# Miniprotein binders against Protein PET54 (PET54), part 25

Target 1, 293 residues: Protein PET54 (PET54), of Saccharomyces cerevisiae (p10834)
Amino acid sequence: MKASSKAIKLVLDHLKSTGRVLGSVESGNSATISEKTASVNKQQQLQEKKPSVLQYRSYNPYLVKEDFLSILPENLYKKRGQFTNELDFQLMKVRDPKYFQFKDQYYLFFNDYNSLTEYIKLTKHSRINKIRVKMTPLAQPLPTLLTKLQRYSKNLYNAFRSSEQYFEGLNEKVDVSGEFTTNQLRSILDSVEEIENKSVLVWNIPTKLRSHDILNYFWFYNIRSSFKIYWDDEMKRNLRFISFENSHDAYRFKRNYHGLLAKELLTLSEKGDAADYSLEMDDSKILIEHLSE
Short names: E, the ipSAE of ESMFold2; O, the ipSAE of OpenDDE; V2, 0.75 times the mean of E and O plus 0.25 times the DockQ between their complexes.

## First folded at step 10 (miniprotein)

Design c87L (from N6 with E87L)
Fold by ESMFold2-Fast, scan of step 10:
Formats: structure tokens, C-alpha cells, sequence
Structure c87L (fold): chain B 293 residues (1-293), chain A 102 residues (1-102)
């Protein structure tokens, strides 16, 4: 009885030592064998690999990838193809899944853990905008991170489709079934980036301007969808989501209207009801965030 | 807990708004428009005070409902709101000093 158990263990140990176990992919101990099975080994390795993610906390929403590259030693810039490629990462702003507001943190997604540790070593004494940089590895396991990102991605996609789908989708649970992979993570990030490039958040557009009024007044911006994500009646403040057919129109919209007084838009409108709107709103500024900026 | 959720959603919305007022005001101050920056920082103070009031109401309700974990999370948001209030106060003083020197 004990002999049978030991015999099974010896067989399993032997199979493991030969690089093969039931249901596992063969690991090549020679270049030729490794190359022959590279595609199958690559897929399994990518599915099981944990993402190497750094978290950086900052109130500044305008940090871009170059800001995180510029804190690396200056000599790396002369050999950018070699060193920057080895330290390559994808940058993401962490946003609220409901209001899409920046949550004062960034994620840096590295291809491997060695790249992450090297980046930390090279930047531990660095500063961004005169503040010492403190990067921490993200402690969240892959399924938790994917669920969080999938919730944000789903809500953003629903908002891009329509106001109805956005509000209906807010109370739906994200799909927790299926295998969580690094490839799924990259797919989510790419999808998010595409929609963020075509979308703006706008504070304080006059509340009497309904979605169809916005589409008609700004017809020359190729607006796809426009609706209020949230509004506070007591404080008379609102947040609107606007999506565009292309990223250039989103950029133009922010450039042309960011920082204007809400009442200034109404005095330029063909409706001519500026006096009524002035009674309903303070001298509030129209504040615009292009989500990809 | 529906009342607590309502108060928290309002407070979070106003905290996000105050942060954007502060960012825009800082941008204007950097461009030398200190007068408009001070106006926006003062609006941010009013918004933050309202957010803090809503958070205090939510905290009291969470305590009444016997949810100390939720009450602690609300205290963390209140701390964040106070930190932003102090920041806005500091930025007002800086902008007033720059305006005086201009």
C-alpha cells in the first residue's frame, strides 16, 4: 500500500525531471526543441505570468510616459533603443469606474519583473516636479486587478455607446468567469485607450442644455454621444460625458472651450436665453478633461 | 444605508469637482492670472466645506447603523477633504503674495 503510493510518486518525479507532466507543456532543454515548441510554450507562459505593475501616487493628472522615462539616468537616452526597450512599460491613469475622474494614481505595466526591479533601482533617488518619486509594486493579484480594470472598461464602453447603456450597466456585475491572463490585461488597456482618446469630461455645461441641444450646438465637432454622468441640484454643478467620432475633435473641443464661463457659451447661442441661465448658474467655469491627457 | 450611499456619492462628486477647481486655479496662477485663481480657490474651499458636511452626516449615519468599518472609511475621506482644504488655503496665500508683488 505504501509501496504503491511511493511508486506513483517516483513515476511523477521521473516525468517532471524529463520536462513533461500530464497536462503541462514541454520545456525545452535544448535550443532546437525549445524553438520547435515556442508558440505553445509562449501562450502557456503568458497566461500564467503575473503582471509586473508599479503604482505611483500623484495629484498631477498630466504626467505622461516621457515624465517617467526622463527620471532615468541621462546616459540611457543616448542608447534609447537598447535601454528604454528593456525597461519598456505601458502607462495608465487610474480612473473612478463611475465618474471617470483621475484617482491620484498611475500604474506602470512592465513586461517582466526584472524590468520593474531595474526601474525601481534606477529611480529611487529621482524627482518628478521637485517631489521625490516613490514607486511601489502593486500588491493586488492578477484576477483582482483584471476585475477592477474590466469594471472601468465596461462602464467606459457603455458610456461611449449611449447614456441608457451607461446607467443600466452601472449595477451589473463584471464577468468573473473565465481564465485571467496577461493578454486579457493588454486587450483591456488597448480598448480603454481607444475610447479615452475620443472622450472628454466636462464640468458645468448649463443644465438647460439637453443632450440633443449639445449635439446641435456643437455639430461641427462630430459628437457621437453626450449626457450628464452626475449632477448636484443643491450646488448647481454637473459632470457631462461627451464622446466623438475621432480623437482630433475631442482635442479641439477641449482646446476651444476649456476655461470659458458657462454663461459665455449661452450669450453666443442662437437661443438667446442667457438671462434665464444666469439666474440658474453662478459664474462657473467650463472645465474639460480629454481622458487620454 | 441608501441614505449613507447618497451622501457619499454627493461628497465624492464634490471632492472631484473641488480638485478640478484647484488644478485649473493653479494653471491660471502659473499664467499670472492670480485674481481669477484666488476666486476659483475660494470656490474650491466652499465646495470642500460642503463635501465635509456631507461626509460628517454620512459618518454619523454609518455609526447609527452599527457599521464602524464604513464610518472609518468615511473618516479617511474627511481627512482627504481637510488636506485639500489646507492646500487650497496655502495656494490662496501664495497667489495673494504674488499679486501683491506684481
Amino acid sequence: as target 1 above (293 residues)
Amino acid sequence: SDEVRYLLERARFLLFYAQWLIRFAEYLADQGDYETAIELFNEALEILEKALDLLDQARKKAEELGDPSLAEKIRDLMKEAREKLELAEELIQRAEQMLKEK
Scores: ipSAE 0.570, ipTM 0.826, lowest interface PAE 1.7, mean pLDDT 76

Design c9Y (from N6 with E9Y)
Fold by ESMFold2-Fast, scan of step 10:
Structure c9Y (fold): chain B 293 residues (1-293), chain A 102 residues (1-102)
Amino acid sequence: as target 1 above (293 residues)
Amino acid sequence: SDEVRYLLYRARFLLFYAQWLIRFAEYLADQGDYETAIELFNEALEILEKALDLLDQARKKAEELGDPSLAEKIRDLMKEAREKLEEAEELIQRAEQMLKEK
């Protein structure tokens, strides 16, 4: 079909502007002797400033900071809850830097390595949602971690602004310059958290609905940006990114529409239009993730 | 290859979608809605089978192009998809047993 060939061309043109589909393939750093010497010296400097990050693998995307605090002994949790300066951490869902999909992994960012080791010790025999907790320190050096986080942060910020900035920005190199400090890491995490609080990912919004239709149907949610970020034309499925002016509207949107049948979406919004769409709608469910939730 | 990139783009999309279906179906099963959970697990099976077909096509193309490294990475994705298929099948059997116990 000519339409199928056009779709393939559009996707390939998009991929040419966005780089690799499979994400990070990290095998094979080629370096000259002088580059190797400089790399070794950098690694020596960074070994003493190992990032204080724990990784936890879980298919459950609904874990929040409280889930990780509640597995600490209650007497210690309550005592240190008043003094959050030692075992406190920032929780981050590890997301695909391009499509923002949860990658079945959490990062816990601690203020220092001693806090990290203490947390591991205190939670050694704990369970989250009936599964024994196994947390491992992240082996990646700080510059590698910062580069990954800056790539994600940049793409998320661009998506928050507009679809145009998102797609244009995917080809830009991430430049990790500066002192590789924990303050730089904190700044990135804070920026990411702010945007994640105001953003959702949505599967299966009807393909007939264009961006302006989305703004019209959800007029009272104060949507800032809405566009398809990932799609399959043959299966007629899509993943849409939606950002809001405030976190409360993102929360309300997920609460109200998550789990609804795609055909029911229009029935709730506009009764007249529902008849037109219901005849061609599949039985797929609207699946929503509030990025900070 | 542009064709391999397109096949991988589609396969990866379907793998993410199937994982979301499985998560939501598990949530519904935990709530006691086994009938709807089974429907969603079955949809995930269909999506995973489609993803495997696309990955197999991509693997064959990578081998034809003389890229064994890429073919091996695609086999890893196929293994991941098969593991998710097995998991969904087990979850369907459990949900069907819970439904019969009613």
Scores: ipSAE 0.536, ipTM 0.824, lowest interface PAE 1.9, mean pLDDT 77

## First folded at step 11 (miniprotein)

Design P2 (from N6 with L28F T36E E87L M98K; at its last look DockQ between E and O 0.53; V2 from the best seeds 0.00; counts 0 for: pae E 1.7 > 1.5)
Fold by ESMFold2, look of step 11:
Structure P2 (fold): chain B 293 residues (1-293), chain A 102 residues (1-102)
Amino acid sequence: as target 1 above (293 residues)
Amino acid sequence: SDEVRYLLERARFLLFYAQWLIRFAEYFADQGDYEEAIELFNEALEILEKALDLLDQARKKAEELGDPSLAEKIRDLMKEAREKLELAEELIQRAEQKLKEK
C-alpha cells in the first residue's frame, strides 16, 4: 500500500539521521579515493576499515569469545585488553535469518588482514573442546555478508515487535551499500544482542495452545510477543518465537521448561478437561534456545 | 515453483529440528543416559529421512521445471542432511556400545 510505503520511508530516514543502523544500510553510492592517490594522500586519515573475516565451523552452539581468546599463547592472553587489542576481534554466532537457528559456524571479525593472519598462525595447532581448530578466511564477498546480517537484524527486530511485522518484513528489500565497516558491524551486533537477550526459540509447544493460551498459562512471565514462526501439519512439529520484557524472564523460562514433555504442558493447561485421550499423542520434548546463549 | 518453495521450506524446518534433537541426545549421552540418547537420535534419523524425501521431491520438480541451478542447490542441502544422518548413526552406535559396557 502507498500509505505504508510513506511510513516505511519516514522510519528509514529517521534511522539514518540518528546514525543508528537498525535493519537498514547506507546508500550504494560508496565512493573510494583512487587506489594510488589514496595511498599517498591518506597516510593515517582513514579511521574506519573493512573487517577481515574468519569462519569457524562447529556443532557446539555454546562457544563464547573467551573460548577463542584462551587458545592464544599465554603471553599474549595474560592481560586481557592489553595484548588482545592488537588481535581484537568481534565474535558472531551465525544464525539463519528466518528461523534464527544456529548454523554450525561462527565468524570472527578482525580490523585488518594482518590481525587475521596472525591469529591463524598463533592458533594453528590449538584445540577447542579437544577438537583441532581450523580457521578459514571467509570466501563470500562482504556485501553478501552485510546483506545477511541486515536481514537477520531486521527480521529479529520485527519478531520482537509482533507476528505481523515479522511475516510482512520477510520479503522486504534490504538496502545493500557495498560498504561494511567495523563500526557498522559493532552497531548491528549491539542492537541484535539487546533483543537476543530477551528472546527464546521454543520447539513443540502443543499446536492447540494459541497465543492467548500461552499468555494465560505463563502469566508469571512478562511476555512481549509470542507466535509460531513455522509449523508442519504432517509431522506436527512447530517453532515458536517468544520475547520478554526483560532478559531474566527469558533465562528462567528456559531453565524451567527446557526438556519438558509437550504433553505435560497440555495436562497443566487443560486442568479438568475431558479430552484425556488426546493427551496420548506424541512424546515430543519442548526444546528451548535462549538467543543470547 | 510454489510447490518447490513449499517443499524446501518444510525440509529446512525439519533439518533445524533434527539438529536440535541431536544436540539434546548428545547431552543425555554425556550424562551417561544412553537409553534416552538413543531414543532422541532415532527420532532425529526419522526427521532427517523425511527431510531427504522432501528434498528429493523438490530436486525432481526443479529439474522438471528446467532449473538445474536450483536442483544443484537442493543437492547440496541433501548432502548436508546425509552428513547429519551419518553423524547420528555413528553416535547411536557409540551409545549402544557404551550401554552394553554397563
Scores: ipSAE 0.555, ipTM 0.809, lowest interface PAE 1.7, mean pLDDT 77
Fold by OpenDDE base, look of step 11:
Structure P2 (fold): chain B 293 residues (1-293), chain A 102 residues (1-102)
Amino acid sequence: as target 1 above (293 residues)
Amino acid sequence: SDEVRYLLERARFLLFYAQWLIRFAEYFADQGDYEEAIELFNEALEILEKALDLLDQARKKAEELGDPSLAEKIRDLMKEAREKLELAEELIQRAEQKLKEK
């Protein structure tokens, strides 16, 4: 218990401490015209960094790094877990910064542009899950990507705490200070991993089950937070964020209720008064995304 | 207008929900649960049709308001919705074929 709080605090303190490298620009007077030209050239050279990020579009939310390694020629005859990675890259699942859902995209972060181009070359005719691989260099600036990731991390952390902190935090600016580095990316991803392992997105929980009723209804699960993050009252559809005190409960929750008819969930609660189910009980299925999957 | 905004917000919600249905249908199809996949794809089609209707209403209102730029943005969303509809139809046909092969 105490270790998790320290890790989260370290991340928050790191997010706060990276804000402090506003070094006081001492107002030193007479810096000659020559230094301004060198600074502009360094900024221009930083802007021309060839994209080191590949975008892969897929509706499959369950792809892992191994799926992208498996398509390399060197791995053609290897079993999962034996894949070599000569082209070091980090996989990121693209999630919505506000609603946390999968955005039908993956990013592959390479160390350099040459590694990216080699990976494209090696995988050009490959297939992932029978689908032809089509990867494109990401045209978006790395700072924009970092801003989205920091927003995701902050909003997810707030959601994991409470509904109030989530909704209040949505309106807060995220200061993106510093250069985007692979180490910063890794640090942010590592920081959310524990939260993602404990968090699910749930469609179609019956509207009769209010957020306070959910904890009582699912009493066998150690639920930390549960609230609606997106809903339409006319369609009677809602997306909920549910977090757990442990990843095992999150996994079991998905396993037990994913694909269940919303009406069947209500019948499990009411042993007795089957009578007033006259409400247009949505024949929709409960759809659960585990954020670590 | 507030009405155009409202229609667009609802349509975006529907497009978002339909995308979830498609993903989960594909998951069930990958598990070999083709019946379940077909049901979710069909629901996604119905939702996409509703989204297209709302977008068409919003487009007409944007045109009536003399905002051609907004009408163009709505047409782009309608194109995306149609592409998702066509995809879902293709995925249904594949799932139905797989169901017949079992």
Scores: ipSAE 0.481, ipTM 0.785, lowest interface PAE 1.1, mean pLDDT 81
ESMFold2 (binder alone), look of step 11: mean pLDDT 88; pTM 0.873

Design P3 (from N6 with L28F T36E K50R Q57R K84R M98K; at its last look DockQ between E and O 0.21; V2 from the best seeds 0.00; counts 0 for: pae E 2.1 > 1.5, placed apart)
Fold by OpenDDE base, look of step 11:
Structure P3 (fold): chain B 293 residues (1-293), chain A 102 residues (1-102)
Amino acid sequence: as target 1 above (293 residues)
Amino acid sequence: SDEVRYLLERARFLLFYAQWLIRFAEYFADQGDYEEAIELFNEALEILERALDLLDRARKKAEELGDPSLAEKIRDLMKEARERLEEAEELIQRAEQKLKEK
């Protein structure tokens, strides 16, 4: 079928009239393109909001806002609870969006770049818990950070409900609509606080203890959900999420079982054919992270 | 390849677990339980060495497959694992010194 030359000409004429045809190098004056490119570059340079987030790396999961305030010169002679915060920042503990683990880092969110710069200047020679402060501006765009935080919030909420909701929700897109604001950050953090207070991560729970067995074994705790979130079948190691109906049970659970040998949990279960644990797991310790701590 | 993916998944798991061990070892050291800290650091070292072996195997396999971009990503992970290993060794030495001072 010969495509009518007339139809092709109409499409080409319509494409020309809409100015979207790449090929017509009209020799239009070089000056106007330079001003538009300069204005777009100035607008793009103005829209790259200078980073207002500091990153602090630390293996200590227990740092609070007061630890970061204590190192300010204005607070050198003040007691905890009397610290001033003229620079006004929000502290965020960085957790893995999928596995909820502390990622050995904190973010300090300042209102502006000047406040961030002043904080760096004031703290450059300071120490937190005898460790020299090394803070770096976060190179990640705020929308990327918001996406990670929204993913964390959603995944944590799903995990707190059930294993099924957690695993199903992992593949869902997170819609990041809106401008990243300190208020949105605060709202997301506040929305997970109750769940974090009721939730623990547990390494090295014996693989023999299935999720249903865990509820029966820990019958004295009001466990809401318990499941493996990350595991290696060859290493026989696993990370579990356990949520409780109350924060007191979560706290007690950490206090009672953190640091125990995994084999000790099996001996406490009357079903203690301990024989089937590979030698590599026998000396493993139960490691518990409370998500609010 | 499925093999490279498998090796990388396992290595990432080990690196993730080693990070926990180091963090908990530091916690125990901060509490003055240097014996416990040294045990956990030593476990972390062993796990990091295992992770490095898996990553090296994955790197070699990626090179054999003609994927230099993947091999480079694996080299970056190996660098991070070595940096963590060196840090854990320094932390062990500090904990051992503190244990001798008690």
Scores: ipSAE 0.559, ipTM 0.817, lowest interface PAE 0.9, mean pLDDT 82
Fold by ESMFold2, look of step 11:
Structure P3 (fold): chain B 293 residues (1-293), chain A 102 residues (1-102)
Amino acid sequence: as target 1 above (293 residues)
Amino acid sequence: SDEVRYLLERARFLLFYAQWLIRFAEYFADQGDYEEAIELFNEALEILERALDLLDRARKKAEELGDPSLAEKIRDLMKEARERLEEAEELIQRAEQKLKEK
């Protein structure tokens, strides 16, 4: 079974390098981007700020900043990095704030509109993992985006601490009264990354295993929090959040158990009579997402 | 609205699960294990079809409640789910062709 987990790790690393998951099909419209750059002076008179965020849709959850930098012309990237108008951005993987699942999209946060439009221009004919890129300016105002990020951050922090804080916090309103600065955005993203490094989402832990059974069987992992985010008895499927005291435990937990048959976990835990549950359990697999990947 | 929310949450859950099945199936197809890949792709199709049924029921309820903006958002989700289902069917067909060539 540990051999199966190692094979799954190899697959995930391979997918990251190739992007062989269902990707975005490009339907480019470069003319609208040119029109935005031509209107810069007009918009200086408005109260509404120009977009500073690009949206990239992709089924591949393993893209990293280098994937988006490597598609820039080498000379222009080096030249722009040497001068004051640096064409850099902060990359964010967009996750659902309640279930923490990847939403098939990334946000690229630029310092200003000119950097955003230059990036679009330089990458419009490029490909990430052989899929033609289509970068779309996000029309949503930056404060609205930051409020959604705060919701995600709060829910994740609460889940990291306990199930009770997670579920209580779902109904709390997010204070939107303050204006967010670039430093606040970076601070939120850093704190989110720290927690994501120590957290996993796990599909299909057998329903027979109660919370104390999970802690007892996985005692070699320093588990901080573990609870079901969603479940139903009709489909016999569930999604569990598990966080650890350190990122190494999150990494090796995924490495060791991703792809394991759920019913095999019952026999390994010495918890269930396999004959009694093999009839009712399908051959579902334990699927694990490490939130930092 | 509680029924619509329940149906949508269940459908979103199934859509996330189907995505992981597809990723896992592509791994097996890439290493040449087409029988395992086809089994996982077929499971993903079954999950996607169930998710579409839940979305359709949610859309009908939203229309009965007189919430056309919600019904339109659900139709958009259904369109995306159908596209993913069609892509999975294409992957199955390619894997089946590769299996027959062996």
Scores: ipSAE 0.499, ipTM 0.776, lowest interface PAE 2.1, mean pLDDT 76
ESMFold2 (binder alone), look of step 11: mean pLDDT 87; pTM 0.870

Design P4 (from N6 with L28F I47F M98K; at its last look DockQ between E and O 0.35; V2 from the best seeds 0.00; counts 0 for: pae E 2.4 > 1.5)
Fold by ESMFold2, look of step 11:
Structure P4 (fold): chain B 293 residues (1-293), chain A 102 residues (1-102)
Amino acid sequence: as target 1 above (293 residues)
Amino acid sequence: SDEVRYLLERARFLLFYAQWLIRFAEYFADQGDYETAIELFNEALEFLEKALDLLDQARKKAEELGDPSLAEKIRDLMKEAREKLEEAEELIQRAEQKLKEK
C-alpha cells in the first residue's frame, strides 16, 4: 500500500506537469516563432505579421492574472502598484466556442513582441503551483487568431442575447471585416470579458424545468437569457447558459447554488403523489462555472 | 459523417462533464470531505468510460469512411481520456486512504 501511494504521488505530479487537455481537440500546429530576436529592423518587420500572444497550458482553471505576475523577479514584481507597460498583459482563458468550456490553456496578450520576449526570459525557470512554467508564443498569424476569437465572441454575444440568436449563429460563417489590427483584437477581448462577467454555465438543472420555469423560480436574479446549450434526456444531463444584467448576480448565483443537489429544485407545487418510481434516482449536483472566473 | 459528428459531440459533452466532476471532487478532497470526493470521482469514471465507448464507435466509423486524419484525432482524444480515467482511479485510492486515516 505504501509503494502504491508513492507511485500515485509521482504519477499525479507528472500529470500536473504535462498540462494535458481533457475533451479538447486542438487544431494548432507547433511552429516556433523567432526566438530572442536582437535586430531591431528585422524584429519590426516580423512583428507586423504575428500576434504578441503567449500560450500557457494548464489543467488548473482557477489561475488569475496575479499568478502570472507573481512569478516575475521580485524587483519587477514590486512595481505592480506603479505602472509599467513593458510587462503588462491581458489574460484570457481559452474556451470552446460552442459549449464555452475551459480548454486547459490560457492566452497572455502583450502590447508588443518585445514585452512577450522579456516575459519569457524572466519566467523560464519559474513555477506556478510547483509546476514548471512553459510559455509558448502562438504560431498563428494575426488574421487566423482574430477569426478564431471572433467566432467565440459572436457565439457568446448571441447566447447573451437569446437562445434563438445562439442557435441560428452556430451555422453562420464568421467574417472579420476591415483591417486586422491590434485595436480590433482589444475590442474583441473587452467585449468578451464584459459578457463573461455576466454569464454562467450550469450543469444539471432538472430537465423538466424549461426556460420560463427558470425565470420564475429565480425571479429575484436579473436574468438576461437562459437556455440549454446541450441536453440529452437519455443521459439525464444537460448544460445551460444563463446570463444576467449585472456581474454581481452571476457571482451570487454561483455562490448560492454551486454544489446543491438538483432534486432540491424539483420541489414544485404541481408535484402529486408519485407512482412507484424505482427506475432511477437523480442524485446529480448542480455545477456552476462563472465565465469570468 | 453525420453519425461520426453526433458520436463526437456526445463524447465531448461527457468529457467536459467528467472533467468538471474531477475538479469538484478535488475541491472536496482538499476540504477533507473524502466521502463526497470519492462519490464524484466514481461518477467521473463512469462518464469517462461511456465517452471512451462513444469515441471508439466514432473511430471505427471514421475508418470505415476512409478518413484516417479524423480517426487519428479520435485516437489522440481517446488516449487523453484514458489518462484522465487512470488519474481519477488513483485519486480515488488516495481519497480512500485519507478517509481511513480520519
Scores: ipSAE 0.450, ipTM 0.754, lowest interface PAE 2.4, mean pLDDT 75
Fold by OpenDDE base, look of step 11:
Structure P4 (fold): chain B 293 residues (1-293), chain A 102 residues (1-102)
Amino acid sequence: as target 1 above (293 residues)
Amino acid sequence: SDEVRYLLERARFLLFYAQWLIRFAEYFADQGDYETAIELFNEALEFLEKALDLLDQARKKAEELGDPSLAEKIRDLMKEAREKLEEAEELIQRAEQKLKEK
C-alpha cells in the first residue's frame, strides 16, 4: 500500500521538478553576432528532425507491442514471447487526454528515422489481425505529443482521485518544460500504468444509478472513484469513469458487465419490483473499456 | 451563435458515441458474435444519421449568420461522418454475411 503512493508522488515530484525554471541567466551585453547564428541553426536543426514516430490507425484497442513485432520477417516463425526487436520502438496507445477513450490509433516511437524507415520497409506488405498494415510517419511535433500525454497523465491522475479534482484540473495549464525524450515518454507511461490497470470507462450505466448509488450497487467491488465525464441528457447517454482499489476488480467489472443491456443491470439489483421500471430504459448495451487493455 | 455551438456540441457527442459503437461492434465481430456486432453497428448508423442532421442544421445557420469559414468546417465534419456511415454499412454487410455462413 505505502509503496504505490510513493511512486505516484515521485512521478508528480518529477513532473514538478522537471519544471525547474532554469534561472534567467542575466543577458550580459556582449554576446557577439556569431553565437546568435549558431543558436538559430540549432533551433532549425531541431525543427527539421525527421519524424521518428509511426502512426497506425486501428479500431482494435487491444493491440500490444507483440502484434507489431509479429509482422517483422525475423519473427515469422517465432511464437509470442520469442520475438526479437532489432528495431527498438516503444508502443503507445493513443487515448484522449480528457475522456481517456482510445483514439483509434497507436504510435510507434523509434530511436531514429532510419529505424522507422526500415520498419516501414519490412512491414509494408504485412497484416495485423488480417488488416493490411498502413502506417504513416506522424507529422505532429514531438513537443505537442508530449503535451497531450502530460495532459492525459495529469487528468487521469486527477480522475483517479476524485470527480472534483478531475474537473478542476481540466482548466489547469500543463507546463511542458524540456526536450521530448523516449525516457520521458517511458516515465509518463509507467506512471499511469497502475492507474490504467485500476480504471475503466463505462457507457450506458443507467441514469437512475447516480454516482453515489454506484458504490452501493456494486458493493462487491472496491470502487475508489465513480463519476460522469461526458454525457448528453437529451440522448440519455453517459460515459463514466470508474476506478477501483485493485486491478482484479476492474477486470472482473468489465468481464461481468460488458455487453449487458442497461435494463439487465437494473433487474440484477431489484429482487422484486421489476414492474415499475417501465421507464424507457435504453436497450443500450453497457460498453466497458479497461484503460490497461 | 449559441445555437450553432449547441448543435455542434450535440453532433460531436453523437459522432463520439457512434465511434465507440463501431469499435465495440468490430470487437464482437472478431469474437464471432455477429449478432451483437450488427446491433451495435445499426445503433452507430442511427447516431451518425442524427449527427449529420444536426451538422446540416448547424451549417445552414452558419451560412445564415454569414460565417462561411464555420460552414466549411461543418462540411468537413459532415464528410467525415458520411465516410464513417459508409464504413459502418460495409461492416454490417460483412457481419451479416458471416452470420449467414455460421
Scores: ipSAE 0.630, ipTM 0.856, lowest interface PAE 0.8, mean pLDDT 82
ESMFold2 (binder alone), look of step 11: mean pLDDT 88; pTM 0.870

